# Designs tried in a protein design chat: VHH binders against Protein EXORDIUM-like 6 (EXL6). Part 11

Target 1, 305 residues: Protein EXORDIUM-like 6 (EXL6), of Arabidopsis thaliana (Mouse-ear cress) (q9m8t8)
Amino acid sequence: REPPSQIPNGTLDLSLLWYGQFTPTQKERVHDFIESLNFDAKEGLDPKVSAWWKVVESYQERFEVKDIYRQKKSNRTVAPRIKVKVVRSYVDEKMKYGKELTMGNGEKLVETAIGNMSKVVPVVLLSAQVRAHGVGFCDGTCQHNALAKIKGQKEPRRYIMVSNPEVECPGECAWPFHTADKGPRGMTYQPASGEVGADALVIQLATGLADLATNPDLTKSLFKSETTPYNDDVKKNHESSSMYIVDPATKCTRVFGSGAFPGFTGRIRVDPITGGAFNSHGINHLKFLIPSIWDPKTKSCWTPM

## First folded at step 3 (VHH)

Design s27 (from b0 with G105S S106P D107S T108E; framework vhh_8pnl_2)
Fold by ESMFold2-Fast, scan of step 3:
Structure s27 (fold): chain B 305 residues (1-305), chain A 122 residues (1-122)
Amino acid sequence: as target 1 above (305 residues)
Amino acid sequence: QGQLVESGGGLVQPGGSLRLSCADAGFTFSRYAMAWYRQAPGKERELVAFITSGGDTNYADFVKGRFTISRDNAKSTLYLQMNSLKPEDTAMYYCAAGYEVYLYSPSEYDYWGQGTRVTVSA
């Protein structure tokens, strides 16, 4: 009943801060993924990364009305376009706060990503050797999406923080490019880029961008679900069921295609030349594996295939 | 992917002005952070100014208030407006492009032009 959260002016301007050492493949892969969110050329192959982004955009449906004061009925509901672009991209190659980050260090990196820019969304990317404490990386999450209080600003700033998991926790945060540490062993695939870290960063950034764009104010809980599994010991000592609240991309964790189940990605494709796994196409004939996102219209995890 | 070509250099008297241009023949100009570097005779190459893909700018202290960096994405061209020129501004000026700006190694760019010479002399 509340109106949907909106991205101001239909633009999501990203300010990237790369913290530590990254390969050219990791940097190019992230930039290519971001540019692919709005790529809808006729020469491009289907399904497109931009088709996935249109599902994200659909959360911001609003009436297309030229004279709202005269209209007594809604004209049409139109999903606004969200143009995503990188407006700043900086590298802290010396790692100013070292390899072991506190929450306070993380907030300083968010401030560095913002710089003197108003209205940007800071994205902090941590290299494989960096450990961020207090944000749940490798302990239930692979990306951090939150609000930061910025000195000298009245409103808190929404940010995304992702980490290359290939050294710290590939079994938690780099599946399906690495064997899972918990649950069914599952299927593994080669990353389309040739680098586990590059494609894992794309999956975590995709999750963060989708959750941010669908809930930009972080004031609404969009879904309720059970997040803890039952076992015999827990069930015997359980006094009541717990209901947990999750965001759209997080609700579809480890789903990449239709028919997914624990240990299986769902329907995806494998490049016969590279062996790389993908479910979507972007700019320059590039192939991406992107996570599913909850679609409230179908009440299911939308998959590219 | 593109080739960077600088133009607009020349001889000017102290207090004069010049406008440098850097044209990119590539299709990715709007994605790049762009920079102007200079190398004076007998000195190392140093950052003059940079501009991010979104238009955020930064200047070396020795040019603040005198130089203005700008870009025209439709023309795939970077500009440096140089006012109140001093003899110390005499250098070869280079255009650079890359996706990232390195905080501690600002000379790490992916693409560089061949340079255009600026001489400030009475």
Scores: ipSAE 0.534, ipTM 0.730, lowest interface PAE 1.3, mean pLDDT 81

Design s30 (from b0 with D107E T108K Y109F; framework vhh_8pnl_2)
Fold by ESMFold2-Fast, scan of step 3:
Structure s30 (fold): chain B 305 residues (1-305), chain A 122 residues (1-122)
Amino acid sequence: as target 1 above (305 residues)
Amino acid sequence: QGQLVESGGGLVQPGGSLRLSCADAGFTFSRYAMAWYRQAPGKERELVAFITSGGDTNYADFVKGRFTISRDNAKSTLYLQMNSLKPEDTAMYYCAAGYEVYLYGSEKFDYWGQGTRVTVSA
């Protein structure tokens, strides 16, 4: 429908800023997930995290694309690849702006994550004890991705902000690892990492990355909110009678497997040894539970299973 | 048997040069932020320089213009090129690795080597 959004040069360089105290498990889990987005080894277990990322990449797909290596005409159809890597990862362990962040403080954290780098996507990760005001966390959303005005720059910068919901709103933003605050309660599962916060951070980051990669400039309308099949899981921006842009991963909120419905994740797996819930595999045989993403070809939320 | 193995330390005259190396003994080198710390006898460890997984570098004021940190991901090795050495540079030098760099200099690196001694004297 819309002309596909493209990531320049097929690379997504992330600059992480961790704000506050995080466990080693939380930090390693996020890094392992990011590396797993491009892990496609034949000996790896299926379904792969990278298979989910290929659905994201398919939003940029066109028939008869030119070879990215400038080879003479290729008759092979190739889906554009997006390589995701962490180029910078810093911790503000003292929480420079305290535990209660204003919108202005949040903007300064985004600027800190950018530093002097022109080609990075800033990712701000907030520890469990931090509260960010004005961004809708725990009040209808579990991650925030938007455009920030960068002083001295004409073009705004796309960023992602996620928070560990374990203390503030586990019932809103840590399902299915915690009983939901709304709707049918359903079953809960153990996190595959052993830590609710670690797996919840991965789900939020996965949603933000998918939404960013499918609509990097936020100027394209991929969907009208009123027509989304999961509209009861996605609140409208308080503009009655107005359309708004809904990104593909946000459109599939709380769907993790085939056959999902309110209160149920859909088809997922449980590790018989740890009890951990997962629907995909990454590097080093690690197991992840990742959210579904809208697939325009099937007109449904694509899941790893 | 530490996770990281430092080498290249020794005795050198003031104004001389040394190149320290830190070899990865089997973990995923390219994913790590890496740092050099030093510790003189009876003093706390201090950060000398760090390099991120993407190659960004930062230096302590007391080594700026004299030391250069670099990495070779293909060889899984971190380097510290030390030029214009001073007696004040005499210390045990430690290699450290982790996923993150701490903005306020707190030691939170996951892996540390056993150190290599640098002595600068006439």
Scores: ipSAE 0.458, ipTM 0.690, lowest interface PAE 1.5, mean pLDDT 80

Design s32 (from b0 with G105D S106R D107S T108E; framework vhh_8pnl_2)
Fold by ESMFold2-Fast, scan of step 3:
Structure s32 (fold): chain B 305 residues (1-305), chain A 122 residues (1-122)
Amino acid sequence: as target 1 above (305 residues)
Amino acid sequence: QGQLVESGGGLVQPGGSLRLSCADAGFTFSRYAMAWYRQAPGKERELVAFITSGGDTNYADFVKGRFTISRDNAKSTLYLQMNSLKPEDTAMYYCAAGYEVYLYDRSEYDYWGQGTRVTVSA
């Protein structure tokens, strides 16, 4: 087996591009969440957002590697940390490419977020009225992370793109803060920030960051899909079948706490003052609802509580 | 009660240097992008330089190579080192703070200072 992917230098430097109009709450909420990934102060409340991020970091564990000559082995008992920080944040409130984005327009936004920096991860955030075509938002997915070919660069760049689902598809991409479009009606909760869009953006960004950090080159197959359709074509040419890359956060879709089932988030908390739903704590005593992530050591969806 | 307070302005001769400081009171400085703007007599307010929360900097063409923007997050202070000052640099200098560097509208910064006066004359 190959060793897990490594994040270069243990840092994940984010360049944010906010495309369209966002509320101060939406922008602040995203920044607070990012800062909370590395907040592990003793005086902080548990469970922490940083405890969830430590599960992501654990994918970087080096295993004992034996080569034929036993020349080198790596024995690491603790996973290296990934420091996540925002190194630039730009706002295009006028929406240079309009409200209907083609895949080419999306690539231009990724290029804008990168600028002239060699080591940043671009994060493009789309406002509620923006539609990104060819990405699959609201059509079975709520965030997008992929590789982009950048002009003047030899290697493709990994990026994250998220959209505020509040206008286009709240029933698909803003649960549990909105009623689901399909399946059991289930329970809905108030967002901890008071804004559905703000907390939905955090969930989408959390998923994208986890998937990126555990598979940064998008060349490693983390999981094979157990739901790959079986038919005569697959049987005749199994080796030519597309393997599904199921990223750790995607494997635990719609799970926020222990005991989750369709229509129920699992064990979470509700703030008695605001009514806001949360399963983790961050900086400044802020409360967040973040998605579960697959833990390869326990072979289960790790939950904050 | 968050506010920005500029200091370090004064009268200097052409070719001189000044260092402006901008201190915050009551907010988490390290999370904000910071900018220096100036307004000369009879002119509109214009961007001089900005620095992102991660330390990335940019400068207006008219100050490139002469001014340096920097920040000290431990002291919650923004600086503007001004070298080779010209009479054209005479202005009221303001600092501004926000989570984002706005591409189109300066008014979207969360906090503004009251300004510090810089006069460059013989």
Scores: ipSAE 0.000, ipTM 0.305, lowest interface PAE 12.4, mean pLDDT 77

Design s33 (from b0 with G105S S106G T108R; framework vhh_8pnl_2)
Fold by ESMFold2-Fast, scan of step 3:
Structure s33 (fold): chain B 305 residues (1-305), chain A 122 residues (1-122)
Amino acid sequence: as target 1 above (305 residues)
Amino acid sequence: QGQLVESGGGLVQPGGSLRLSCADAGFTFSRYAMAWYRQAPGKERELVAFITSGGDTNYADFVKGRFTISRDNAKSTLYLQMNSLKPEDTAMYYCAAGYEVYLYSGDRYDYWGQGTRVTVSA
């Protein structure tokens, strides 16, 4: 049978594969960030990481017809919740395919992250010592959320791949913690975790998760070559999440706060004790700097503050 | 820090049952991949059963059909239900937990308990 949707029952079950050596801080930050996506407790500090995730969830808005005979006055919009959790986390500490990865090696790492599980979203995390340009990083891209053909499966599997950029391309993929290679001279800040790599991995993963969740099935066309009775409903239900808006978080690259412009992050906060930059709070009062996401309702990059 | 505390061990007759528990007083129990290991007298420590953070389980061949591993994330507790116990099951049983599972170092965990003794004897 055909594999299920990438967001079955409103859940993203992530299977992590860490490729190479990572610090405890890098691993903890990634796990803490993922748990923070659905942390919406009243005792938590605002703005929340979960408020950002609600914007992602809003892309899943659907129209419900209460009276199909009189559709003109019966529709309402519903935004379903997407629960994100790690169900598997494995480390390839020996780096089976070496430090110079090809796209073929990347595909094998995605297969390793999937294992024998039918419903997981594979997340491959590459260590700082891996050259990720061979799998498409650092050349205009600071993360991958794409489709992989899995041997023996009918439908391609959606995956996320991120790389610690602090050695290979910090000027491309670690701003605002590192001076940018291109464009106006950017402002730089301290990472909230104390490690550039840890906070850069979170930004890449946030972008990948948002883009995946807003367009989970790239094999489905929102526009059919022939007119069908379902074309209007499909367009209405997915108008703000069309296939032509494939990467809403990537569309807001280098925007972290309100009033951002080239060289300036927008409005963010600095922890007075650590000097770390942040714009949101997660579990255990942890501070995160997460990227903006395109909001089709306001036609702008939504920011936590 | 996370500390694992095992309980439920004891002396039992062949064919009997025991339920081992492993409690974590930490904040992050639901993230852990967890395992039960045992070390029999004069033997090396060996894997008995494994459970992922998502609940998927694996068992050593010598316990399949007799032992069941389970977790209760709300209670931050791991369990091992041991049925049809044999003298060969006599060992110190250890709880292990880790955020990550290492592909080439299968016994590498972040946290280990102090062990609970299981003796199967007439």
Scores: ipSAE 0.581, ipTM 0.761, lowest interface PAE 1.1, mean pLDDT 80

Design s34 (from b0 with S106T D107P T108R; framework vhh_8pnl_2)
Fold by ESMFold2-Fast, scan of step 3:
Structure s34 (fold): chain B 305 residues (1-305), chain A 122 residues (1-122)
Amino acid sequence: as target 1 above (305 residues)
Amino acid sequence: QGQLVESGGGLVQPGGSLRLSCADAGFTFSRYAMAWYRQAPGKERELVAFITSGGDTNYADFVKGRFTISRDNAKSTLYLQMNSLKPEDTAMYYCAAGYEVYLYGTPRYDYWGQGTRVTVSA
């Protein structure tokens, strides 16, 4: 048995660094998605983004609450909460390290996102014109999450890096809003926000957050890479699958709804007015398309519908 | 919705002190990052200091050790305590509020104040 996946103090404090030029829609979309992770108001529509986040939370240790009068088989299972919030958000529009980032430049951006905060998860977001080398973007992955050695800190820091794929690799990392580069082409859908980059960034960030929250110290191998539904292992074949960690969101690659198969998202909804594709609802009646996540209880990719 | 209103600017001698305030007409900005920018004649607006929604602060190198940024979320008021003022601190000072703090590039916040003038001269 592996130790349970736990987020310290049940909070995930994010420090964002926006590197390059982003539209207001792209920035608002990411903030709205993050705020939607813990939104579970009765006036909200179902399925909720927060229902998806509850699957992520279920990977944590479950606490038993016992009868305080006497301990006699009177226990209840309580699901731990992970409260996600943005505690800082920085913009570098001038792109201090240029448009071609080495891995070393990426590490400096992670350090910039951390700043002087002792307890944050840095999230680096790269604009559409930026290329990050050495992290596997557009070559088998659409987000990068790893451990960084931070100068002056004893323990390595978990971080997420995402990139707007709409210029570099929309066919790999902006599907289903762009024609897929592999498998049956199928139908493309409109992004619910009206911008491919905005909704693609949400999908990449959702994947990174889920993988981070279910395996925060990156020390557990949860799943075999060969079990990915879309057989994206072709891009990963330069490395042995035994050396590749498959996290819950990665295990459900390109699955957005029930009944998914190569070229088909699974069951999702389409807004009849805008044509926007979605499978969940968040704050302010906003609609999101979020990726499926592996549910160990059902041994399947959990989908919002 | 809200309007940012700066106050506390004025004329001081080198080595003097001023305390700037920025109020949002009563609305809370506890979810927002808040910043002080300044613009001297003939120069671009530059970041002086910011404070995040989580309370983290950062200062431009030219004010470190002299200026202190703070916020009162209950009153939706941002402060800048300026000590050991120098002639080169002479500028119009603006407060800004938004989700993002602009470390580099042209700042685009949701809310900007009208500015308060600080003049440091013998």
Scores: ipSAE 0.355, ipTM 0.626, lowest interface PAE 2.4, mean pLDDT 80

Design s36 (from b0 with A33V; framework vhh_8pnl_2)
Fold by ESMFold2-Fast, scan of step 3:
Structure s36 (fold): chain B 305 residues (1-305), chain A 122 residues (1-122)
Amino acid sequence: as target 1 above (305 residues)
Amino acid sequence: QGQLVESGGGLVQPGGSLRLSCADAGFTFSRYVMAWYRQAPGKERELVAFITSGGDTNYADFVKGRFTISRDNAKSTLYLQMNSLKPEDTAMYYCAAGYEVYLYGSDTYDYWGQGTRVTVSA
């Protein structure tokens, strides 16, 4: 219904800033996942991480729409590719702003990730020792997608900030590798990498990248929601409740396969040798568990299986 | 055993030149940040230079203008061209690889070679 989202020039150049201490497995899994988004070898194993990314890319397609106010019929066009690359990756191993981050500290980390680069998407990854305030981590979200005002630049910069999934709220941010904090207990699975903090970090990053790529300007409202019922503490002149954008990956939270319901991931695979849970394959025969994404063609959460 | 193998070290007179190579047998070389470190007898290991996957370079002040780091992704090989060598450059030279550049110069790279010896003496 809404106009298709477009990534300029079909490229998404990422600048990663790792804040604090991370394992080699965490770093390697993030890089392997990103490279897997564009891996489409004919004889590679299915389903592919790149098949999931093609659903993200499909948001750039023009669909046939019947609008009561604009009767328009147009042929469906093929979606352009979005090539995702890591162009810069730095570690702040000393944690310049300490272990308790304010919103202002978070904005400084985004500026650090951007550096002198005019066209990058900053991705700030927070280590297990770090807590960020004011971004809603462990209160309904595990990643933060926003716009940053950059001094000396005309237009605001889109960024992603990913919380530590394993320590602060693993039942929210490391499910299904950890027991859920809410709802039915359900089953837990082993991570394909052997590290909960690595595979859960990939899930949160996947959600952030999908939501960013399907709504890159944040001016579109793909799925509108009321977040705050009327409250006397709301000091707004314009409205008594808040509305927020619920993006395609966020709309399909906790769905990893077909037939998902509270406490159950849906249909996924388990590696018989390692016990690792996965629903997709990437580069070098690597296995990933990635979240579902809303597909406007089928009007449902698309799953790899 | 490390996946990184250094070569090209040797004995050279002051003012001479050497070219070091570091070969990786893996398929992920093009994604790595690659670095050269050195360790002189009785000293701690120190950064000489690094090069990012995108080709951005950084040099320690003590080698700037004399050494050039470069990479050949098709050959999975890192190079260090060393010119105007000084006795103070005498050290074991180590190749290091990781996915990240450390903002404060930490030597906690993920993969290391066994080193190649460079001796600068008259």
Scores: ipSAE 0.560, ipTM 0.734, lowest interface PAE 1.0, mean pLDDT 80

Design s41 (from b0 with F27S T28I; framework vhh_8pnl_2)
Fold by ESMFold2-Fast, scan of step 3:
Structure s41 (fold): chain B 305 residues (1-305), chain A 122 residues (1-122)
Amino acid sequence: as target 1 above (305 residues)
Amino acid sequence: QGQLVESGGGLVQPGGSLRLSCADAGSIFSRYAMAWYRQAPGKERELVAFITSGGDTNYADFVKGRFTISRDNAKSTLYLQMNSLKPEDTAMYYCAAGYEVYLYGSDTYDYWGQGTRVTVSA
């Protein structure tokens, strides 16, 4: 049976499986990003990574009517919090299936990430020299999220798979830290972490988490009302004119700031000391470049800046 | 960052007990997976036990039922309770920390202590 349309119990427990060799910077950067999703301290710098995550959370808003006679004053939309944390993080340092992965091998890595846990979301991270076939990496996408059927479990498991694009396809999946393969070739930026692969992995993971959290049951179509997204089983919605997108982060591909156009990120900041590009702040005064996400309330790509 | 300091080692007779401690001077202890490794003279370093940030534990077959790994996040300290010690347990014991646990027991953790010596002999 299908997973519910909302994140159960307001928690997203991640089980990470790192496949191959990663730098300390790459590993730490991913963990820092995940912790930053729920960092909302008053003393933190704005815009926050958590502000971007609140837009993701807003997709789960429901209309609360307290009194039918006082709709203007008593009606309230409640946005559930989604607490994201890493509950397990394992490395397959020997690369059990080698550097060329089939779809079947990818599914075995998802099973490894799940282990014996009933409620985790597996996240598989592939090192720079690993090639995953059949998932569309470097051929129209930079992250993969899907449902996997797990042996001994009744329900299919939602998973995310990301790859360090630095060796295979930096021009497709590491922009704006690398020159783009297609379209106008604009300025490139330095990654805030100092490593292209580390910041590219964060962008891919951010996209996967946003898509998962806004559509956790992978429904074919979502219809947005003024209250909640609705999966319409009866009414046929035109794909090109849908008011609600199934993949909110993909709708805003290559948009990082306001005023973006092909070859230009939109408004972002550059650290004058390091040259690092960023549009948001997280834990420990860390800076991140986070992709925009479609906001159905404003009918635009919400950007941190 | 992540300077680990081990203590609690010493000389003990077979069948005795020791409790090792590993204190972290860093401010992010609760985010780490942590492990105890040991290395006897002339041998490779081997995994004794690990504990994840969430509290899941795993033990090498040669210590199961005798050793217990635990953590106190409020005190930023990792422990290894060693019971029923054998001469074969004689080694330098190292504390290791990182975000990840390595599936094949490789000693590739990001942060390591200097070690504490355990000697089991008459």
Scores: ipSAE 0.533, ipTM 0.723, lowest interface PAE 1.1, mean pLDDT 80

Design s42 (from b0 with F27R R31S; framework vhh_8pnl_2)
Fold by ESMFold2-Fast, scan of step 3:
Structure s42 (fold): chain B 305 residues (1-305), chain A 122 residues (1-122)
Amino acid sequence: as target 1 above (305 residues)
Amino acid sequence: QGQLVESGGGLVQPGGSLRLSCADAGRTFSSYAMAWYRQAPGKERELVAFITSGGDTNYADFVKGRFTISRDNAKSTLYLQMNSLKPEDTAMYYCAAGYEVYLYGSDTYDYWGQGTRVTVSA
């Protein structure tokens, strides 16, 4: 009964490949965020990272009260739980392909992250000194997720690639922790971790995970779309992508709270001791700033506050 | 508080077997990658084997086919089964843990045990 292209068995097994040099804070921050997705914090410590992930999980529940031709009775199926787990985390500390990555080099890193594992989602994380060409980083996007053909496998593999933007394009991809370089300068805040790169990586990864979980085929719109047979040329061609509904987290870029407008994050909290900006709580009383997610039912960005 | 505690070392004859254990009191055991390193007299510390949080394993060429690394997440314990032991395997064996495994063998794990001594001699 599960719709085609749902996350298999309600489990999202991640294989991380860190490419280049990362601080302990950057690595710990990413792991803490992932663990927080399935951590039910105590009542009163709201909003929660797990509550945000529950909204993502709700996209797996696909029942209408009425279709065009007949009335359907409500199905009381609870939204499937998606358990996110890191099953592998490797560092390429020597940067096998150097600091300038072609799209082909990026695909080789995805293959490295997969290794011999079936059913893992590879996540490639690029250090601040690395430049990835052909993926749109710093040219209108701050994370990349796509399908990769895996040699010897019949089905293509969905992957996520994120980069630490603090050297290449902090004004585009590290706001609100850095002054925006386009449009209104806007408000800036301290990152809750104390490191711009660490919190920026979390925002990019959160966007990628939400988009992956809500639209695993890339060619489907969330609502009112047709399933298109897999076509690498169509998926890689920007002109063809205009035929599809934008992924939910990507559609809410730069929205972190209610009432957001250009230069303003919307309603968020600031830690009075550290100045750190956040809109959600995770494990070990850690605070995170995570992006809003598009709600097709209300046609607006759902926000934690 | 006691993060990694190793046991199971001892004296064995060539061709013998030992099983090393490493107990982790840490809450995050199931999320850690873990490794066994060894340091022989007069040599540098070297990687013996690692195991990822998901159970993927890798072995140094000099132990492949003889040693098996495994983990029990319910017991928060790492194991190294050592078979067909040789005098060249004589070393202090160390347990290491952290979130990441370094592809080029960098000795950068976050947590280390005190070591357990393995001696292979007649």
Scores: ipSAE 0.523, ipTM 0.725, lowest interface PAE 0.9, mean pLDDT 79

